# VH-VL binders against q0atu2, part 103

Target 1, 119 residues: q0atu2
Amino acid sequence: MLDKKARIRTSREYRNVFEKGKRLSGRFLIIYYVENALDNNRFGFITNKKIGMAVIRNRIKRQLRAIVREYQGQVKNKHDIVLVARAGIGKSSFEGMEKDYIAIMKKAGLFARNANKID
Short names: E, the ipSAE of ESMFold2; O, the ipSAE of OpenDDE; V2, 0.75 times the mean of E and O plus 0.25 times the DockQ between their complexes.

## First folded at step 6 (VH-VL)

Design g46 (framework fv_recibokibart; at its last look DockQ between E and O 0.04; V2 from the best seeds 0.00; counts 0 for: pae E 10.7 > 2, placed apart)
Fold by ESMFold2, look of step 7:
Structure g46 (fold): chain C 119 residues (1-119), chain A 122 residues (1-122), chain B 108 residues (1-108)
Amino acid sequence: as target 1 above (119 residues)
Amino acid sequence: QVQLVQSGAEVKKPGASVKVSCKASGYTFTEYWMHWAKQAPGQGLEWIGEINPDSGDTNYAQKFQGRVTMTRDTSISTAYMELSRLRSDDTAVYYCARGQDTFLESSGFDLWGQGTLVTVSS
Amino acid sequence: QIVLTQSPGTLSLSPGERATLSCRASQSVSYSYLHWYQQKPGQAPRLWIYDASSRATGIPDRFSGSGSGTDFTLTISRLEPEDFATYYCQQYESDPWTFGQGTKLEIK
């Protein structure tokens, strides 16, 4: 569970990340990320209707939240980060989503120097 | 005060429809899925479906597909469930319940409305 | 769909006794997506235990949840008068979301 400080809450906050942020695609995920003016990170999660029924999309969001929670201590501070599930994510395992997340966060340079859990 | 307040009891004839409202207060309505459940007299709980109040996306239990419609009005933080072609076994208490956070967290149905009794009789 | 079978259907005990309520799923769960609710007559259900073992806000520590796979348990270590109610388990692993049929915990 991510605390309320660590979440993107409003449409304006999401729009800011999409409009001003950088975009990087993985196999199952797309991330959008931008520096914020806070001392902490914030995360948002988006699925779309192409993934499946609303209940299925919600389960994918929950799985992604669990992955983010696992590694959030390793993420460089002061970023707003939105994870967008790609249409093909329904063919992925939890492990596959986790590996994809690690790979794209590494490519984005978002893990801190002393993130030895991932290295 | 964080609460869900449902519309009052309804008495309907077979073949009619009913629309139950559920007004949210004290929290951000669009952040959590809204669920609906049925409890027939003396029976257990049965999940009907859910709506994402932000997107309007719905998902219905197969048993209710074709007869249930879930909608919402975000300007007044209110969810609705309409059940059509009512029959005697639709007599039940209908609950709305706040479900999983749409963005960050899942925590079960941690907030429930008081229930709306719908009676279907000739 | 995943069927949840609760046992016993009715459990008759006295205050001070230990209660054990079982919930069995018809299929294994990929990981824990199980909740417990308490309901008293004329009232809405209340979330009691989430994610199989986590107590909801304000729930006394005499309540504990455990289990994985297909077998889940709610335990009340020492019954208080306010604990006599019906308890439901619920899964949200797959559509449709389902509840168990309930265990009525009644005073003997």
Scores: ipSAE 0.008, ipTM 0.568, lowest interface PAE 10.7, mean pLDDT 85
Fold by OpenDDE, look of step 7:
Structure g46 (fold): chain C 119 residues (1-119), chain A 122 residues (1-122), chain B 108 residues (1-108)
Amino acid sequence: as target 1 above (119 residues)
Amino acid sequence: QVQLVQSGAEVKKPGASVKVSCKASGYTFTEYWMHWAKQAPGQGLEWIGEINPDSGDTNYAQKFQGRVTMTRDTSISTAYMELSRLRSDDTAVYYCARGQDTFLESSGFDLWGQGTLVTVSS
Amino acid sequence: QIVLTQSPGTLSLSPGERATLSCRASQSVSYSYLHWYQQKPGQAPRLWIYDASSRATGIPDRFSGSGSGTDFTLTISRLEPEDFATYYCQQYESDPWTFGQGTKLEIK
């Protein structure tokens, strides 16, 4: 799991991202992102019953966390980022999720200039 | 229908622990933050903390940090608040309350449990 | 923390009268983070006004909320017998969540 320092953990923090952040939609993910006043990034994850059964939701959360961890070092600092799983994600492969994440993060311009391993 | 049902009244001695349960029904448990509040006899409301039932992340008021633990069992849509090292001023009615949903389509605590009286006495 | 001070502490009125309850914040609170609750003896609180001016489901239109910044008001245009209760304001502009100390609206 992501370090405590790297997580959005309060309802107020989530609300701040939704109210002040920018929104981008991918095939399987929607991201909300906003600059924070910290030196590190924080991530949040949202799933709902439209994704599927609890087992599916848990799997999706685990997979999204794994993807975020994999590319965490390549994301520009000082951002709060919330990942919202879309209904179709339950039928996607891990590779499909990863591809969607990379695409949407690129579109948002959230990867560092010298980031590699993002193709 | 849509409701929160809390566990029954508790009587504890100083130094003991108490664990109050709050069972949700009629809505998707994991899609709403769950909050807990304290109300001492004849007094106002005091916020204790919140829990994200989906992730299990918690945020406690500083006053209760180190003594309160909030947990949840998603399989039975139940939230728990445990308060340890009880003292006389912990005597109060404790409420669980549904907070905002994950998509900010609701505001305030729009659903409350019936409350649980916890009495701490020697 | 943000302190909410309600006034008056006790308000004694008769049915049919107008009631004005005040909630003052120690610092500015966005309207979306200011809420009101009604509580009667032996019962749990109930959401009454949310986002400073929106009535919760089932709340009569004789109730209204207003205000911004540090000053918020709950108004009851014409009191009904069932309106006599304690009212609390609440904020979540910043941690921690805080409540006002309450205004007890009692029958004269």
Scores: ipSAE 0.842, ipTM 0.937, lowest interface PAE 0.6, mean pLDDT 94
Fold by ESMFold2-Fast, scan of step 6:
Structure g46 (fold): chain C 119 residues (1-119), chain A 122 residues (1-122), chain B 108 residues (1-108)
Amino acid sequence: as target 1 above (119 residues)
Amino acid sequence: QVQLVQSGAEVKKPGASVKVSCKASGYTFTEYWMHWAKQAPGQGLEWIGEINPDSGDTNYAQKFQGRVTMTRDTSISTAYMELSRLRSDDTAVYYCARGQDTFLESSGFDLWGQGTLVTVSS
Amino acid sequence: QIVLTQSPGTLSLSPGERATLSCRASQSVSYSYLHWYQQKPGQAPRLWIYDASSRATGIPDRFSGSGSGTDFTLTISRLEPEDFATYYCQQYESDPWTFGQGTKLEIK
């Protein structure tokens, strides 16, 4: 799970990202992102019932958190980023979600082209 | 039917802890923030804090920081608020309320529990 | 924290009259992030007006909310007996969420 400092934790902060942030859609993910006034990045995650049953949604959340954590050091600092899972994500593989994340982050200009896993 | 049902009234001695439950039904528990508010006898509403039932992340009003703990159990769609080191001025009705949803379709507290009276007396 | 001050504290009126309830914020509330709740004795509060001016589901059209920035108003155009209750404003512009102290609308 991400460090507390790396998480968007309040309802108001989620609202701020949605209202002031930029939006980019990938195949399985939508991201909303905005610069923050902090020294670090913060991430939020949203899965809704359109994805599937609770077991599927919980798996997707765990996998998305793992992907974000893996590439955390390659994201440009001072951003609040919310990942919204699209309905079709439940049919994706872990690798499929990972590739979509990297592609969308690169397109947003938040990620280096040569991004690599951080173990 | 969407509803929030809270646990029953409690009488506690000063220095004790109380844990109030709030069971949600009729909606997807993890798609709405859950808030807690205090109302002392004859007084107005005071926000205590919030929990994201999906992540478990919490945010508390400064006045209650260090004495309040909010948790949830997603398997039974139940939120909990525990208040420790009780004082006489903690005597109040405590409410849970459903807040902001995943896609900002609702931002007001549009669903409230019936309230739980906590009395702190020697 | 944003302090919400409601005025008057108590408003004594008769059925059929117009009621105007004020809520003033200590700092600007952007985007109309202000809600109104109605509470009757022994009951939980009910969401009445959200985002400064939108009526919640089932709320009669005699109720209207208005305002922006620091000054917000709840208006009841023609009081009915069931409208006598305590009304609270609430802001969600900034953390922590805060409520006003309430305006008690009582029968004259």
Scores: ipSAE 0.616, ipTM 0.860, lowest interface PAE 1.7, mean pLDDT 90
ESMFold2 (binder alone), look of step 7: mean pLDDT 92; pTM 0.935

Design g47 (framework fv_recibokibart)
Fold by OpenDDE, second read of step 7:
Structure g47 (fold): chain C 119 residues (1-119), chain A 121 residues (1-121), chain B 108 residues (1-108)
Amino acid sequence: as target 1 above (119 residues)
Amino acid sequence: QVQLVQSGAEVKKPGASVKVSCKASGYTFTEYWMHWAKQAPGQGLEWIGEINPDSGDTNYAQKFQGRVTMTRDTSISTAYMELSRLRSDDTAVYYCARGGSFWEYPAFDIWGQGTLVTVSS
Amino acid sequence: QIVLTQSPGTLSLSPGERATLSCRASQSVSYSYLHWYQQKPGQAPRLWIYDASSRATGIPDRFSGSGSGTDFTLTISRLEPEDFATYYCQQYESDPWTFGQGTKLEIK
């Protein structure tokens, strides 16, 4: 699990991202992102019943957290980023999810210029 | 029907702890924030904190920091609020209330019936 | 924290009259984060107005909410006997969530 400091934890923080942030859609993920006034990034995760049963949702969350953690050091600082799982993600492989994450984050311009794990 | 059903009244001694439950039904428990509020006898409403039932992340009012613990059991769609080191001024009716979803924030649209907690020596 | 001050503390009126309840914030509050609740003795609060001016489900059109910035108002155009209760405003512009101290609307 991500460190508490790296998580969006309040309803107001989530709302802020949705209201002021930009939205980009990938194949399996939608991301909302906005700059924050902190020195670190914070991540939020949203899964709904459209994704599947609770077991599936929990699996997806764990996988997304793993992906985010893996690439955390390569993401530009000072951003709040919410990942929303799209329908069909439950049938995706981990590699597929990871690929989608990388693609959408690139499209958003959120990776640092010197990122070395995104190829 | 969407509803929140809270546990029954509690009588506690000073220094003790109380744990109030709030069972949700009629909606997806993990998709809405759960909030808790305090109302002392004859007084107004006071926000205690919120919990994300999906992640378990919590946010407490400073006044209750260190004494309140909010948890949830997603398997039974139940939220819990535990208040420790009870004192007389903790005597109040405690409410759980459904907050917004991640997409909609229509304030507290569903309330539990309240749980009276009496703290007396 | 943002302090919400409601006025008056008690409002005594008769059925059929117009009621105006005020909620003043110590800081500016977006209309999306200002809400009103009704509470009757022995009952849980009930959402009444959300987003400053939107009536909750089942709320009669004699109720209206208005305002922006630091000044918000709940208006009842023609009081009905069932309208006599305590009304609370609430904000979540910033942590923590806060309530006004309430206005008790009582029958004259």
Scores: ipSAE 0.865, ipTM 0.942, lowest interface PAE 0.6, mean pLDDT 94
Fold by ESMFold2-Fast, scan of step 6:
Structure g47 (fold): chain C 119 residues (1-119), chain A 121 residues (1-121), chain B 108 residues (1-108)
Amino acid sequence: as target 1 above (119 residues)
Amino acid sequence: QVQLVQSGAEVKKPGASVKVSCKASGYTFTEYWMHWAKQAPGQGLEWIGEINPDSGDTNYAQKFQGRVTMTRDTSISTAYMELSRLRSDDTAVYYCARGGSFWEYPAFDIWGQGTLVTVSS
Amino acid sequence: QIVLTQSPGTLSLSPGERATLSCRASQSVSYSYLHWYQQKPGQAPRLWIYDASSRATGIPDRFSGSGSGTDFTLTISRLEPEDFATYYCQQYESDPWTFGQGTKLEIK
C-alpha cells in the first residue's frame, strides 16, 4: 500500500490540487497536479459512481494504487497528484490502465528522465 | 432529498467511550467528505476532524488526536465518530456535516441534527 | 492554527437596520477560503455564505460577504425578523479548520 505520508488525505489538500493544479486527460485517467512544499510526492485517487458498482470501483482503486506504487521512483519529487478515473476505466485491463498512467505522466513532464521503474 | 440523521442522545461516565452514528441519504455517500464538529453548551463550534468515505482516510484536529476515531460503512452510507476517555468537558452536541465533493468547494452544506453527549458521574 | 476573532460578540439592532459583522483571521487566508454559517437556538448550523462572497442556495440577496487576507465581513443590508441568529465564520486555509466564536445578532 502507499505510505500514509505519500497520500493526499485532507479535503483542503484535494481542493488545493484542483484549484491551483494543472489538468491533463488520458484515455482512462485524468490527473490534476501541483508542486508541493514537502520533501515527497503525495497521491490522491477518485473513483465516482459513474464508473460502476462498488466492486468495480474497489478493483479500480486497488489497481491504480498498485500502478502508482510501482512507478513511484520515476515521479519528479515534490508534487501532489490526484488521479481521477474516467467512466470508461471499468472496461479497461490492468495493462491498459498502466499504459495510460505512464503516457499521461510522461506527457505532463512528471516522470524523471533518469529514474527507474520500481517493482 | 439530502439528509444526515444522527443517533440519539447519550449519557456516559468519565473514562467511558461514546460512538455517534450519522446516516446519509439522498446523495452518493462516497463522493463527499464527512466532517464532525463539537459544540459545548452555550459555546461556539469546534472542528474535530474529517473522513473521506471512499478511501477511509481520516484527519483529526490535534486537540482530539489519540481520543477520536472516525470510521464509515459504505454499505449502509453511515459515518461514525468514537470519542474515548471521556471527560466532563466533552459534554456537548456533536454534529456530522457533509463537506464538499472532490469537485466543489469544501463547505459544510448539509448538517445532521446533532447528538447531545452528556458526561457526568 | 488560524484563530478567527468575530466582532462584536453581540450586536443589538432593530428590524430594518443594516448589520455589519466582522471576522478577523490571525494569519492571511488565501483567496476566499472563508465561509459563514447561521445558527438558531436548538438547531444545527446552516451554510449561509461560502468562499467569502457566494450566497448558498436560498439565501436572500440582502446578505453579502466580502473581504480578503485577514479581514472578512458579513453584511445584512436591511434586517428582517428571521435574520436574528448567531453567525459563525469558518476558515479552510489550513488544517485544522477553525470557527470564530460567533456574533449573536439580537433584537434591540
Scores: ipSAE 0.477, ipTM 0.821, lowest interface PAE 2.4, mean pLDDT 89

Design g48 (framework fv_recibokibart)
Fold by ESMFold2-Fast, scan of step 6:
Structure g48 (fold): chain C 119 residues (1-119), chain A 121 residues (1-121), chain B 108 residues (1-108)
Amino acid sequence: as target 1 above (119 residues)
Amino acid sequence: QVQLVQSGAEVKKPGASVKVSCKASGYTFTEYWMHWAKQAPGQGLEWIGEINPDSGDTNYAQKFQGRVTMTRDTSISTAYMELSRLRSDDTAVYYCARSGTLWYPGDFDYWGQGTLVTVSS
Amino acid sequence: QIVLTQSPGTLSLSPGERATLSCRASQSVSYSYLHWYQQKPGQAPRLWIYDASSRATGIPDRFSGSGSGTDFTLTISRLEPEDFATYYCQQYESDPWTFGQGTKLEIK
């Protein structure tokens, strides 16, 4: 689903995001994020046992990757971002997860804002 | 107690593929990184790659890129490493090893017993 | 890639003696990304020292790790028979993760 170039694929880079990154919590998601020196954004995903059984965790992972892929073109600058699913996410709808993702990314200043022309 | 149990020895011909398994027990499989390393006879350790068992994301050493594939099956807490296009210099003991938590990876705290793969004509 | 060079390649000592094993990196490695492993013939490696100086659980206090930057050392203050093994250092500073070639500690 999500292009390999757009994924955080090394354990060291996950550790870097957790150690140096900023944290922001939403209803179903927590994001940790830090600027990178690459020419693209990278995303990582963490689901833990508290979310539920493997079938639920696998569904959540697929849906989160789909949401990130849908909005990857709207993420500004060069960032490494790790999404951590909260325990309650298993009870959320796809739309609920998407809404939470958009809200948290906007609050973090990671989504591009339209330049308002003020006279 | 934490334990990693690997599949048994394999003998393969050049050009074949081999798939080694590593079954984890004693901890939550999806909360720790899994690494694979190679040790040729009489030689030191060489890192092959790693997999995040929770997300399924992988990272491979450039030397093995294009020939190695790492996967996992969370329903049976098992990690796999498949190496294709086997050559004589792939003859080695292959180890799986656990690293930190997803939060604090780095050191390889538990290792499997190793799987000997022999590539011979 | 970061190359780790261990010295000596082989160290021949008797029980009761002090052992000093060196690991030199081709470029700087943060102390939190330098680890040591012990391996005996026919066995898997075991984590021995992590973050340059922290002993893994169950490792005797006669073992100590030190160093920073490019020079790291594993010291065994008074060798016991079970300490004779091959020791590997490993860096986690830069991908790909690499190991030194090992120092074989053998009995005289």
Scores: ipSAE 0.378, ipTM 0.751, lowest interface PAE 2.3, mean pLDDT 88
Fold by OpenDDE, second read of step 7:
Structure g48 (fold): chain C 119 residues (1-119), chain A 121 residues (1-121), chain B 108 residues (1-108)
Amino acid sequence: as target 1 above (119 residues)
Amino acid sequence: QVQLVQSGAEVKKPGASVKVSCKASGYTFTEYWMHWAKQAPGQGLEWIGEINPDSGDTNYAQKFQGRVTMTRDTSISTAYMELSRLRSDDTAVYYCARSGTLWYPGDFDYWGQGTLVTVSS
Amino acid sequence: QIVLTQSPGTLSLSPGERATLSCRASQSVSYSYLHWYQQKPGQAPRLWIYDASSRATGIPDRFSGSGSGTDFTLTISRLEPEDFATYYCQQYESDPWTFGQGTKLEIK
C-alpha cells in the first residue's frame, strides 16, 4: 500500500483532479493528472463494477498500487494523479497493465528525464 | 432503490464509546463516498467526516479528530462510525449520508434515518 | 473553514406567500458546491436543491435556487402547507464540509 502522504484521500481532492486535471486514455487505464502545491505526488485509484467482481477489482487495485509504487521515484513531483481502470483491465496481465501505465505516463510527460526502467 | 439503514438508538455513559452502523443497499457501496453528520437536539447539522468505501481512506473534521473512527465492511455494504470518550455534548442524532461518486462527490442525495445517541450519567 | 450564514433564522409566513431564504458564505463558493436540504421534525434531511439552482428529483417547480459567489438564495414562489420545515444550505468548496445554521420556515 502506498504511504498515506502519497495517496489522494479526500473527496475534494478527487474532485479537484477530475475537474481541473488533464485526461489521457490508455488501453487499460485512464489517468487524470493535475499539478499540486505539495512537494510530493499523490495517487488515487478508481475501480467500478464494469471491470469485474469485487475479487477482480481488489486484484486490479493491488496491481495498480504495485505498479505506481515501483515507478513512483521516476515520476515528476507536484502532481495529483488518479488512475481509472478501464473495463478490459480485468483480463489483462500484470505486464500488460504495467506497459499501459508506462505508455500513458510517458504520453502525459510525467516521467522525469532521467527515469529508468521505463523502456 | 437506494437505502441507508442505520443501527438503533444508543444510551451510553460518559467516557464510553459508541459504534453506529449504516447499511447501504440499492447501489454499489464502494462507488460512493459515505459521510457522517451530527445533529444535536434542536440544533443544526454538523459534518463529522467522510470515508472512501473502496480504499477505506478517511477524512475527519478537526473537531472530531482523535475521537472518531470511520470504517466499512464492503462484504455487507456497511459503514461504521465509532465515537470514543463520549461526553454529554455528544448527545445527538447521527446520520450517514451518501455523496456523489468516488471521483465526483457532491450533494448528499441519500440519508440514513438517523441514530440517536444519548450520553448521560 | 467556510462559514455559511443563513437568514433569517426564523421565517413566519402563510400558505400562498412567497418565501426567500438567504445563505451567505464567508468566502466564494462555486455553484457546484452549494446545496440545500429540507428537514422536518423527526426526519432526516432531504436533498432539495443541488448545484445552487438544480431541483432534486421530485421537488416542485415552486422551489428555485439562485446565486453565486458568496450569496445564495432559495425561493418558494407560493408556499404550500407541506413546505414549512427547516432548510439548510451546505458547501464543499473546501474542507471541512459545512452547513448553514438553518432557516426555520413556520406557519404564521
Scores: ipSAE 0.883, ipTM 0.945, lowest interface PAE 0.5, mean pLDDT 95

Design g49 (framework fv_recibokibart)
Fold by ESMFold2-Fast, scan of step 6:
Structure g49 (fold): chain C 119 residues (1-119), chain A 121 residues (1-121), chain B 108 residues (1-108)
Amino acid sequence: as target 1 above (119 residues)
Amino acid sequence: QVQLVQSGAEVKKPGASVKVSCKASGYTFTEYWMHWAKQAPGQGLEWIGEINPDSGDTNYAQKFQGRVTMTRDTSISTAYMELSRLRSDDTAVYYCARGETLFYPSYFDYWGQGTLVTVSS
Amino acid sequence: QIVLTQSPGTLSLSPGERATLSCRASQSVSYSYLHWYQQKPGQAPRLWIYDASSRATGIPDRFSGSGSGTDFTLTISRLEPEDFATYYCQQYESDPWTFGQGTKLEIK
């Protein structure tokens, strides 16, 4: 679970990201992101019923939170980021979602320099 | 179609607590913010707070912080607002209202019928 | 907190007349983040105008909203008997969301 401070929790904060933020689409995810005035990153998650039944949506939300948590150390500080799941995400594997997340975060310039380099 | 149906009127003593319910139908409960507002007799509207029905995260106006608790039960598409340590100036009609969406929050497009809470002397 | 001040508090007019209701914000409201609600006695408020100038579904074209920044207006070009009610403005520029104190439209 992400710490309370690392979550976008209010309607105003979501609105700020959608209005002032940039948008980048991946295969299974869309991210909206904006620089914040805090010392940390905050994440929000949105799923809709076109993804599937509640059981599937709840699984997707848990898996997305797990992916974000796993890679949080590689994300450049001072950003509010909202992940919106696309309808097709319900058919994706965990690996597929993870690869899409990494790809869009890199393309957005949100991963720290050399985040995926081993040498 | 979209409906928000609230629980019935309540009469409480000072110092008691009250819990008002708001049952939603006609839409996907978890895809829209739920807000609560207060209207004292003969007065205007006052926003109390909001809940994200999907995450359960809440945000309250400072005036009500410490006395209000908002919750929801997604299995029955119902939101709740509990107000504690009631005072005479808590006598009011309390409304639930739907925000546009989680995706793009903005206006209050559908309102419950209101619940009158009377705090007797 | 952004304070919305509505004027006049009470507006007494006759059917057929034009009504202009004002809403002034203590701070600038961006991108038309201002809505209007109509409320009749004993009823819940109803969304009337959203995003400063867009009429909600089913609202007659005699109603129009305008304004930007700190000054907003709701205009009713020719009052019908059913239009006599209290009107509230609301901003969503800044948390907490706030309403004006209301303008009561009453029959003269």
Scores: ipSAE 0.487, ipTM 0.830, lowest interface PAE 2.3, mean pLDDT 88
Fold by OpenDDE, second read of step 7:
Structure g49 (fold): chain C 119 residues (1-119), chain A 121 residues (1-121), chain B 108 residues (1-108)
Amino acid sequence: as target 1 above (119 residues)
Amino acid sequence: QVQLVQSGAEVKKPGASVKVSCKASGYTFTEYWMHWAKQAPGQGLEWIGEINPDSGDTNYAQKFQGRVTMTRDTSISTAYMELSRLRSDDTAVYYCARGETLFYPSYFDYWGQGTLVTVSS
Amino acid sequence: QIVLTQSPGTLSLSPGERATLSCRASQSVSYSYLHWYQQKPGQAPRLWIYDASSRATGIPDRFSGSGSGTDFTLTISRLEPEDFATYYCQQYESDPWTFGQGTKLEIK
């Protein structure tokens, strides 16, 4: 699991991202992102019943966290980023999900210039 | 219809712990923040903390930090608030309240019926 | 934390009269983060006004909310017997969530 300092944990923090952040939609993910005043990034995850049963939601969350951790060091600092799982994500492979994450993060310009392991 | 049903009244001694439950129904439990509030006898409402039922992430008021633990069991759509090291001023009615959606938490649109916790020697 | 101060503490009025309840914040609160609740003895609070001026479902037209910045008001144009209760304002502009101390509206 992500460190506490790397997580969006409060409802107010989530709302801040949704109110002030930018939104980008991928195939399986929607990301909301906004700059923060910290030295680190914070990530939030939202799943709902539309993506499937609890076991599926839990799997998706685990997979998303794994993806985020994998690329955490390559993301530009000082951002709060919320990942919202779309309905179709339940049918996606891990690789597909990862690809979507990378694509949407690139589109958002959130990867560092010299980031490796990106496509 | 949305319902929040809390556990029954508790009588505890100082130093003990109490765990209040709040069973939600009529909506998707994991899609709304769950909050807890305290109301001492004849007093106003005091916010204790919140929990994201989906992630389990919690945020507590400083006053209760270190003594309160909020948890949830998504399989039965139930939220729990445990308060430890009880003292007399913990005597109050405790409410669970549904916050707004995970996207826009703002107000408490549904409340449990409340749970009276009495702390006395 | 943001402190909400309600006034008056107790308001004694008769049915048919106009009631004005004030909620003052220690710092500016966005209207989307200011809400009102009604509570009757022995009952849980009930959402009454949200986003400063929006009536919750089932709330009569005689209730209205207004205000911005640090000053918010709940108004009851013509009191009905069932309106006598305690009203609380609440904010979530910033952590922690806070409530006003409440205004008790009682029958004169």
Scores: ipSAE 0.773, ipTM 0.922, lowest interface PAE 0.8, mean pLDDT 94

